# Ledger of designs, part 2: VHH binders against TLD domain-containing protein 2 (Tldc2)

Target 1, 198 residues: TLD domain-containing protein 2 (Tldc2), of Mus musculus (Mouse) (a2acg1)
Amino acid sequence: MEDTLSGEEGEEEEEEEPAPAPAPQDPVEPQLTEASQVLGASEIKQLSLHLPPRVTGHPWSLVFCTSRDGFSLRRLYRQMEGHSGPVLLLLRDQDGQMFGAFSSSAIRLSKGFYGTGETFLFSFSPQLKVFKWTGHNSFFVKGDLDSLMMGSGSGQFGLWLDGDLYHGGSYPCATFNNEVLARREQFCIKELEAWVLS

## First folded at step 9 (VHH; from m01 with D103K)

Design p03
Fold by ESMFold2, fold request of step 18:
Structure p03 (fold): chain B 198 residues (1-198), chain A 119 residues (1-119)
Amino acid sequence: as target 1 above (198 residues)
Amino acid sequence: EVQLLESGGGEVQPGGSLRLSCAASGFTFSDYEIHWYRQAPGKQREWVSTIYSGGSTNYAESVKGRFTISRDNAKNTLYLQMSSLRAEDTAVYYCATDEYSGKTWTDYWGQGTLVTVKP
């Protein structure tokens, strides 16, 4: 019988200089460089609790909004030049529904899907629902000239935006096991905002 | 080189009409969506309207029903027909478009044309 070796990893202990226990820190609330036209303070606070820890303490900087910059996906891509993300997309549709996505990476043209499992979809109906990565596939974000897609599986997208950034759609998808994000599968955008969380 | 040249600005009485033009060169005009923006003194530039390559249009709420965007692909010219003008419409008006090089995006802007709606 041959000796069996179990792989054991010793803990990498970084010795820290002794110091007094830190006082409990106050909750960190998100700092926005300007007011959102999509979400109010209560919604922003609720959503912030679901963001990955690496964005905590970083201000939210408005990079694009449709009322200022125009209803155009190409304009969104242009305004994203030079940013690496992560990005928060906030939408309000013509029915007054609020929903969107957190993208681990900047919104850009791509040949295939990109991003990481930090990406999620969300809706307020009126209670916040967050649809995290299921682990079934890695179809997080795909940017074409005439469409932006987030989440996929069996030919349907969790969130789909037309190049005119006015028409969009939402279906349940394997990536996030989401519900339809708007009141109906097809929606028209009243306002879209893209925030970079540096 | 890509160029956008605007014209048609001027002074107009409240309730009046004006047509702006944007002459384009240096690219295949019919393949591009083109926008109008405006900037009043001391204010941030704001979007006014877009015409997409397929011919559909969209407008800012403040101008919907009063302004009409159009394009003449044979003349490589973008238009903005403005009617029922108000004091709030006083601004420098710009046309703009975006181009993707295969690697980066570049935006192109006209020089602007001033529209003044008299008190």
Scores: ipSAE 0.818, ipTM 0.924, lowest interface PAE 0.8, mean pLDDT 88
Fold by ESMFold2, fold request of step 18:
Structure p03 (fold): chain B 198 residues (1-198), chain A 119 residues (1-119)
Amino acid sequence: as target 1 above (198 residues)
Amino acid sequence: EVQLLESGGGEVQPGGSLRLSCAASGFTFSDYEIHWYRQAPGKQREWVSTIYSGGSTNYAESVKGRFTISRDNAKNTLYLQMSSLRAEDTAVYYCATDEYSGKTWTDYWGQGTLVTVKP
């Protein structure tokens, strides 16, 4: 066990107390195949604690990012082929806000909403907030040719992305009872990343 | 068959300009968004710019203010006007698009055109 120390300045005067019975080992940090341009190591660690157990131990593989692959939802769909998910979408907007979603399944064109209650939205401002399924509906993910939506109810989407992957929106929705994920309901994307955790 | 053919590459001095063209056939050109990518030797391919079917555009940060993407729907041709060229712009430039058909996405790429910015 690592020492627990207390002190404000220079000299160490005491170790607060000997550790009690050994604490359970902390989960290992997520393994990313490359560095994220959206989240730093601290944010990645915080977010990983909310992921479902089935992804534990799987590395995060970057399958799409806007700066490399292009600001295009059609490109995102193309890069998703061959993957079943689950997927983390990580966004940084032009105001510097970090937010996104965990999808139980790969991002794809769909005729209606799909996914499971493992799906959630999140934001950092700067503290992580995770908005999990409320159970009020099952409107998790819907992929149209030129828009992507996650979370819905009463004509509003928890996260909405335009086909240009530059314009987006966020509103409270019944699926997640989320707050607006960005500073404002409408935002412009600086970087979007899609990570597969399988 | 969808076909994309780039042209207009060549050698240029630093600070110079070139215009690349991408001739397209085999699809309804005006309905598609089309992209430019580039790849320098030994480096990964990277996105340069996109023009969307409605005429809006977007650019990689490294080329904003220096490159202009455009399209001529009557000629089925995509263009990239490059100016203020730098050594780091040396690469093979590709145009590309995506088509959804048969419940699958297919990407189409040209063979590329080489741009060399002299030291």
Scores: ipSAE 0.834, ipTM 0.932, lowest interface PAE 0.7, mean pLDDT 89
Fold by ESMFold2, look of step 14:
Structure p03 (fold): chain B 198 residues (1-198), chain A 119 residues (1-119)
Amino acid sequence: as target 1 above (198 residues)
Amino acid sequence: EVQLLESGGGEVQPGGSLRLSCAASGFTFSDYEIHWYRQAPGKQREWVSTIYSGGSTNYAESVKGRFTISRDNAKNTLYLQMSSLRAEDTAVYYCATDEYSGKTWTDYWGQGTLVTVKP
């Protein structure tokens, strides 16, 4: 619905609006089961505006964090077992940069790439940038025992995490046409959180 | 089948040292990363340290510089050398690992060993 200028035109609800549409309604504030150690309330609100509609209104449940559960991709996979809902990966690196990914599906071991075009990468530098699917390929998520990859092309990954969940990398890739997510291509993780949005 | 057994806990004065051991059996020890965790009374279990199969290590910020994780693959034993112990290090310490069967993940935990740092 479009709002109509008031005053000389009279007092009425107009279904056809000549003025610009009003700003989007405030989003439903995300409900987190615990405080995030990666993002503050402002960042959470900003990021939530880019999530697909199907997660709106669902609480964010913390399934894994490195300070509690350990710097281990295998521990992440173990903690993700039994979850099928969308996953939000939130990272803060040793340079203080905040970035990560939304995965349309659970993080798991896989033979090849899986996921859907709802998957995206994001960074705060300090402005939020969201890198949505380009449509050029379908290389969304691939889970190996010793690495997790999101986004690919030409052997480079949009987001790459080592099995130790301490070392990682980010390069522009065809899947998301992303910028490097951290200050530089290689980064060390200070904290990683995995949230299930269901 | 898989077994993890911690030992070496005890009472110690502040500033003292202890070495914990975790004897492992029922899997190819050298292929696995293995972790130490701890749980103080009334608190959530927390990660302490990991040694990866290639020998690299990582530590929780609260223990960096004071604790050293190591492994002896010939003896299938994980160690945690603790020094400069503080009252807040009082906890039950556990070793743990994860196994993938090709279909599902299973985690294995020891029974724990108590470390008490006297006030």
Scores: ipSAE 0.825, ipTM 0.928, lowest interface PAE 0.8, mean pLDDT 88
Fold by OpenDDE, look of step 15:
Structure p03 (fold): chain B 198 residues (1-198), chain A 119 residues (1-119)
Amino acid sequence: as target 1 above (198 residues)
Amino acid sequence: EVQLLESGGGEVQPGGSLRLSCAASGFTFSDYEIHWYRQAPGKQREWVSTIYSGGSTNYAESVKGRFTISRDNAKNTLYLQMSSLRAEDTAVYYCATDEYSGKTWTDYWGQGTLVTVKP
C-alpha cells in the first residue's frame, strides 16, 4: 500500500508588490499673474514648498508693487481692499537681499495683531530660511497708518516697514524666533511686492 | 467730496520743460500724501512721484533728477516740474490720493492731463 503522499505544492501567493507609491507629484510651480521683480523662478519654487497646503495650486496675483503703485503703505492698504486671502510680501532691499513674509490673511489696518499660526517670515541668505510660528505669542501682523509690523517680542519686530515703504527693520522676535531677515537690522527697500494667493 | 484736477499738460520738444498742477479740494490737503502717475498709450499706468504729508518726496528711477514734486498747502495745489523731457515721458499724467474713512479706503484720481514730447 504505497501511500502516495500527494505533496500539495502550496501555491505561494505572490504577494503583489504594493504598487509603487505614486511618485511625489512634482510640486506644482505656482502661476504668477505677472513676473516678480523680487524673486526668480528658483526662489519662487523654493518658497512655494513652504506655503500652507490650502494655497497650493492657487495663482499668485500681484495686488501691489512699489515700482507700479508707489512707495506708500496707504496705497498698499487701499489695494488690499476687496481681498481677504493670504498675502505673500516679497522684499528686495538696496543691498539686493531678498526676504519677506507670508500673512494668513489680507494686509489691513488693525488696532491689534491679527493672523494665524500659518504666518511666517523668510529670508534668502543665500539659502532659503523659513521662520515659522513658535507658539510663544500671537503677534503675527499689525498695521497702522505709519507702519506695518510682523512678529513681535521685547519691543522688537521680526519685520517692520515704515509708512513710506522705504525704511524697514528686522530683529529676532519671540513670535517667529527669526534671524535678521536682511543683512542689517535696518534696511532700505528697493522693491516690495504683495501677492494674494487665493 | 474729494476732487483732483490736473492741468498744465501740452506739447513740448525733447529737452524741454513743463509744469503740471493738480488742484485739490474736499480734504485737508496738508495731511495727505499725494502721488503722480502716468499712463502712456498702450502701456500700464506707472508711479512717477509721491510727496508725503511731512513734505518728503520720492521718485521713480526713470524720472529721478529730472522731475520735482512739490506742494502749496495754502493753494491746495500739487505740482510736478518736469525738465529734460524725453519722448518716453509722453503720457497722460494723473494725480491721486488715498483716503481712509475709518472703515474703508477710497482712492481719488483726477481726469489727467496729456503731456506729449515730440520734435
Scores: ipSAE 0.920, ipTM 0.965, lowest interface PAE 0.5, mean pLDDT 94
Fold by OpenDDE, look of step 9:
Structure p03 (fold): chain B 198 residues (1-198), chain A 119 residues (1-119)
Amino acid sequence: as target 1 above (198 residues)
Amino acid sequence: EVQLLESGGGEVQPGGSLRLSCAASGFTFSDYEIHWYRQAPGKQREWVSTIYSGGSTNYAESVKGRFTISRDNAKNTLYLQMSSLRAEDTAVYYCATDEYSGKTWTDYWGQGTLVTVKP
């Protein structure tokens, strides 16, 4: 009685190699309603990677620019009426330096600072540097008739613009721990753009 | 009610001069910044010049050295003296101002005045 030990060859279930994670979709280039006079395509692409996920894929709508609307903070506030979405401020100074800020909400007159930790400053010097919220304070954005201020600490602002949108200043501040955004602490504005991302 | 009324437009030869006026009413004229804009046929509106409440001025690069913005507060009138006029200065010129009511912004515009620079 030859006990034919039928060797059950265990079918090794070939573990299907998990399908390669879809290649990270090339970051969708932002759609601008018109061409920027401040940033080129390369700078736009770089900056877009630092925007909050909630605005990713949203078009950039030009709401204000100094060449079209004039050198006026009041005019900027007027043009921001009706918008609630986040704002990208793009600046080119007289030295040709490109820098700016992302505001988590529309730019407006305020009695105090407003915004959220999504707010940041940035500079192209020449590489993109992004200065995110440190958590030290919540002095994100403040606007009055005479000035727009972003970031604050020790009586200095990370970005300050006068009422004429002609003079500005940039200093290290506790809000963003930023470097000077321009080549100098004080600068003159050549072009300013405000883009709404909604 | 805030009103702005432009005048002084017309036809002029290249190299000529023209003076635009903007008569203002319904607000404290001296306390406001006031702007000149222009819109050429088939083009977007562009900023030309601003006179601020403190009397300082700014100009678009395209008009710098050729145009002069001024105001007469006693007459509530804004002026734009244009010199060395070029064909590219052909446009409807508008004066405008922005008012904040304490709640909302309102912009006020004139009807515009046509400037035509042609041989």
Scores: ipSAE 0.919, ipTM 0.965, lowest interface PAE 0.5, mean pLDDT 94

Design p03
Fold by ESMFold2, look of step 9:
Structure p03 (fold): chain B 198 residues (1-198), chain A 119 residues (1-119)
Amino acid sequence: as target 1 above (198 residues)
Amino acid sequence: EVQLLESGGGEVQPGGSLRLSCAASGFTFSDYEIHWYRQAPGKQREWVSTIYSGGSTNYAESVKGRFTISRDNAKNTLYLQMSSLRAEDTAVYYCATDEYSGKTWTDYWGQGTLVTVKP
């Protein structure tokens, strides 16, 4: 399926004449409540261009990070209590690769897959690649007690995270037709952050 | 009735050692992953270490090689063996765990034990 979030934009950019009131802030530039330890400003801006329109203008609020909250999926679920999403997961692995996912809704325990086609995977390898919904299935996010999965098909997951939030995996999957997000299919996480964009 | 109680804090010289304990009650201790956190004055609380129910462990980079987390399931006790202590290790240390009720998550925290490393 065609990625409509990266479609053509017809808006004209123009230089506004000076005015007595402050100029409006550029809605493409995200406002973070804290500095990210995973992505720098350039990566954040590049990624923000692929986010669905409904998050534009909303600040990014850090609800979980491994250095503060610990390497624990159960802690991530606990910190997600009371949030409805959408959520941006930012990972840096032990090889220094940056990748992750956007979830259309909060990360939670679930009986089956949930989410919408706004969900995507991404990697910087070294250039940003965004893997949008193909339309072949709807296996977006599934939260088990000791694993988190995003994207599926043929028995493999686009992004898989162990309950320890240290071990993870990435395989091509039918949901996103993604490449392996890290240098290898199996990786160890150095830093993980969860941001709520609402 | 879930209770977590830290002990073993005190003053030490740089390079010294301490062992912290966390006595647990009111839950099946061996089924839970359990964490150590610390909070220095004026700083955010930060994660120190976790021991998972399967026995594997993980550590913050700042403490790797100096701290060892362990548990004694027969005594329902979590430990943190701290060695090669530095001034930046000065903090209140907490143990904590999480529980899922089938509907919501609840976290449980001890009241903390103070570790002071003399400059």
Scores: ipSAE 0.814, ipTM 0.922, lowest interface PAE 0.8, mean pLDDT 88
Fold by OpenDDE, fold request of step 18:
Structure p03 (fold): chain B 198 residues (1-198), chain A 119 residues (1-119)
Amino acid sequence: as target 1 above (198 residues)
Amino acid sequence: EVQLLESGGGEVQPGGSLRLSCAASGFTFSDYEIHWYRQAPGKQREWVSTIYSGGSTNYAESVKGRFTISRDNAKNTLYLQMSSLRAEDTAVYYCATDEYSGKTWTDYWGQGTLVTVKP
């Protein structure tokens, strides 16, 4: 009785080589509803790489700009009504310096600071510098009738704008550990744009 | 109810002058910033000028040195003195203001007044 040891050839389950991770999709250039008067295509492309993943590929909708809507923080707040999405503030000062902020939510009147750790400041000097949340405090965005404030520490703001959106200031602050965003601590705004990314 | 009523529009020759008025009611006129806008045929509405509550003013670059915004708080009236008018100044001119109710923002606009600059 020859016990024919039927060698069960174990079918080596060919481990399906994990499908190659999809090639990092070339960062899709954001679609703007209209041309920016502040940033060029190169700056937009650079800045888009620093946006939160949740808004990557979202169109940029121009909700407010000073050239169209006027130099008015109140007008900015009015135009923000109905928007909840994150906002990109783009500024060009009278010296031609480009800088701004990303707000994790719409710009609004507030009793205190609001927003999330996705909020950041940036400046093109001439290279893009991005100043992310440090975790030190949560003083992201605050808005009143007379001013818009982003980042705070030691009585200074990372970005401050007056009620007419004409005068501003930028100082190092603990929220973002930012440098001065403009060439000077105090600046005058030539153009301000608010883009909603939703 | 907030109301804004523009007047003073008309036809004028290039290089001419015109004074627009905006009569305001239904709010504390002196406490508000008020804006002039214009919309040319087939173009988007554009900002022209603002007078702030403190009396400071700002102007679009296209009208700077030619237009003067002013207000008479006793009359609740906004003015736009336009000088050295150009064909490109042809538009319907609007006054506007923004009000916060404590919950929501509302913008108020007049019906506009037509300014036509033609030879």
Scores: ipSAE 0.923, ipTM 0.967, lowest interface PAE 0.4, mean pLDDT 94
Fold by OpenDDE, fold request of step 18:
Structure p03 (fold): chain B 198 residues (1-198), chain A 119 residues (1-119)
Amino acid sequence: as target 1 above (198 residues)
Amino acid sequence: EVQLLESGGGEVQPGGSLRLSCAASGFTFSDYEIHWYRQAPGKQREWVSTIYSGGSTNYAESVKGRFTISRDNAKNTLYLQMSSLRAEDTAVYYCATDEYSGKTWTDYWGQGTLVTVKP
C-alpha cells in the first residue's frame, strides 16, 4: 500500500505590492478670494507650508481688513460671526514689518483663553520664522472688548492688539517661545487682515 | 431700536467744503465707537474715519488732513467735516456702529447721504 504523499503545493500568495504611496501632491498654492495688501505671493506660499494638513488646499476668504472695514476690534468680532473655521491674521506695522498669527478657530469674545495646539505665531524678519505651541500652557487666544491676546507668559503676550486695532505689542511668551514679532516690542498697525480658511 | 440717519450731502465744487451729520438714537451714544464709510459708483465700500468712545480718532490715508470726525454727545450726533474736496470723494457716505447684546453682534447702518464733487 504505497501512501501517495500528495505534495500540497502551497499557493504562494503573491503579496500584492502595496499601491505606490500617492505621489506627494505638489503643495497646492492657496486660492485667495482677493489680493492681500499685507503679503505677497512668495510670503503666502511660504506660510501655506506651515498650515495644518486639515486646511491644506482650502481657499482663503478675506473676512476683515482695516483698509476696508476700519480700525476696530468690535467690527472684526462682528464680521467673524457665522464663521467657525481657522483664521489667519496678517499684520503690517508702520515700520513695514510683516507678522501675524494662525488661530485654530474663529476670533471671538471669550472669558478665557481658547484654541488648540495648531495655533502659532509667525514673523517675516525677513525670513519666515514660525513659533509653534511649546506645550507649556494653553493660553492660545483670548478676546475682550478692549484687546485681542495671543500667547501668554509672565504677564506678557506673544501678540497683543488694542480695541482700536492701532496699537500692538509682542513679547516672548511661554506658549510659543516666540521672538518679538515686530522690530520693536510696541508697534502701530498699518494694515490688518483676517482670512478664514474653510 | 438703534437708528442712524445721515444728512448734509449735496453737490460741491472741487476744493469746496461740506459737513455731514449722523443723528443717532436707540443706544447710549457716548459709549460707542462710530464709523464713517463711503461707496463710490462701481467701487467697493471703504472705511473713511472712526471716532472711539474715549474721543480718539482715526482716518483713512486718502482723507487724512482733509476730513475731521467729531461728535456731540448731548445731541447724539456724529459729524464729518470735509474740506479740500476732490472728484474721487464722490460717494454715498454712511455712518455705522456695532453693538454686542451679550450673545451676538449686530451692525447698524444709516441709509447714506450722497456727496457729489463736480466742476
Scores: ipSAE 0.921, ipTM 0.966, lowest interface PAE 0.4, mean pLDDT 94
Fold by ESMFold2, look of step 15:
Structure p03 (fold): chain B 198 residues (1-198), chain A 119 residues (1-119)
Amino acid sequence: as target 1 above (198 residues)
Amino acid sequence: EVQLLESGGGEVQPGGSLRLSCAASGFTFSDYEIHWYRQAPGKQREWVSTIYSGGSTNYAESVKGRFTISRDNAKNTLYLQMSSLRAEDTAVYYCATDEYSGKTWTDYWGQGTLVTVKP
C-alpha cells in the first residue's frame, strides 16, 4: 500500500525532525512478557508489521492461554476483566494451522457488535494473509456467554469460537472479505492465546 | 456464598489411582462448567480438565487417557478419577468456576487437596 497523504488539497510536508537515520521502516521488535506457544519469532515479527501504529512500543502481555487457563470462553472473559485492549487472539488448530484476529478492544461479553475498523483477521498458510475491514458493515466483535464471533454478514462469521474454546469455525464474511482461516470451515483448537497490547 | 471444597487427596505410589471430589454450593451447579486445576511447588497453576454444563469434557494433553472428569448434578459434586499416576502429577488440585454478575466476572476456587505421588 501507498504511505502518502491524499493530494486533494495539495501536498504539505510535515517533517519536524528526520526519523532516526537510516531507518525508513524502523521496526520496534515486540516485547512479549512470555513466550508464545502459537507463533514463533518470525511469525510475531511478520504480524507486528500489520498492527496499528498506536500499539507500537507496547509489550504484549499474555492474559489468557488455553493450556494454562483452560478451554473455556468464560475463563477468557474472566481473564479479560480489567483490560481495555487492544487484543491479539492467536490460534493454532489441531491441523497445525496458525490464524486469529486483532481486536481494537478487549474481548468481552456484549449485547451487540462492538469494535472499530482497526480490527482484522489473519492466517498463515504458511504465508501471512491479513484481512482488513472492507467498510461494508461494522460487525467486528460480539461476545456471548457460549460463543465469540468476529466478522459477520449474511449469516456467516469470519471467526466463530464455541464456549468450550475447542470448537470453532471460519467462513468468508462481509466485514473482512476473508478466506476461510483454517484448512476447513470447522476446526478444533490446539492452543488459543489472548495478548493485550497496551 | 459460592463455595467449593475439594477432598480425596493423599499419597499414592506411581501407577496408582485416586478419586478427587469437589462439593459445590451457592449456585445452580448444573448451569456451570467446572474445572480442575493443579499447582506443583514452584510452578504456575495449570489447567487439568473441564466438564461443561451439557456434560462434554476436555483434558490437558498431559492427563488425557489417565484422568476422567465427571459430575453429579443431583449432589452438586464434581469428580476427578485419576489413574496411572506419575511423579509429575504431584500437586495441590483445585476446582474452580466463573460467574457473571451482569456487570463483572468473578472466579471461585476451592482451598485445594494435595495429591502426592511417592517416588
Scores: ipSAE 0.809, ipTM 0.923, lowest interface PAE 0.9, mean pLDDT 88
Fold by OpenDDE, look of step 14:
Structure p03 (fold): chain B 198 residues (1-198), chain A 119 residues (1-119)
Amino acid sequence: as target 1 above (198 residues)
Amino acid sequence: EVQLLESGGGEVQPGGSLRLSCAASGFTFSDYEIHWYRQAPGKQREWVSTIYSGGSTNYAESVKGRFTISRDNAKNTLYLQMSSLRAEDTAVYYCATDEYSGKTWTDYWGQGTLVTVKP
């Protein structure tokens, strides 16, 4: 009586190779309500990678530009009424330098500095440099009738704009540890755009 | 109540001149910056010129050297002297100002005045 040992061939469970992690979704290119007169598609794409995750995929809405609305900080404040969302300020100076700031909230009149650590300065010289919050102070954004200020330290501002939106200044400041955003510390504005990202 | 009323529009030949006026009331005229805008048919409104409270002025590049903004504070009147007019200057011209109440901003606009530049 030959006991035929039926060898149970153990079915090797083919370990299903874990499905390849979905390719990192190409960063969604921002949708602008209209074309920027300051930044091109390449600069927009580069800058979008540095925006807070909470605004990723949000459209950029042009709320103010000097060519349409005039060289007026007061007009900028008026146009910001009804908006609470973060703002991207884009500048081109008379030398053709492109730079600006991201504000964590709408630009407004204030008695003191406001905003959050999401606020940053940037410059294209010619490569994008982003100057994030250092944690040293919280002097992010301040607005009065005569000026808009972003970043502060030792009596200087990372970005300063006059009430006419015609003259500005940029200096290293403790808030962002930034370089001068323009080619010069003092500059004249050729174009300014304010985009709301909400 | 703030009121702005434009006047002086009309038809003019290319190379001609025209003077627009904006009569203002209901605010301290001298303390405000005041703007000229224009809107051509089928185009977006564009900024033309500003006179600031200190009397300084600024102009859109398209009108620089041809247009002059001025004000008469005694008459509460803004002016836009236009010279060397071109077909592309055809538009409704508006004066505007922004007021802050201490809480909110309000913009005020006139009804506009039509300028037509044609042969």
Scores: ipSAE 0.920, ipTM 0.965, lowest interface PAE 0.5, mean pLDDT 94

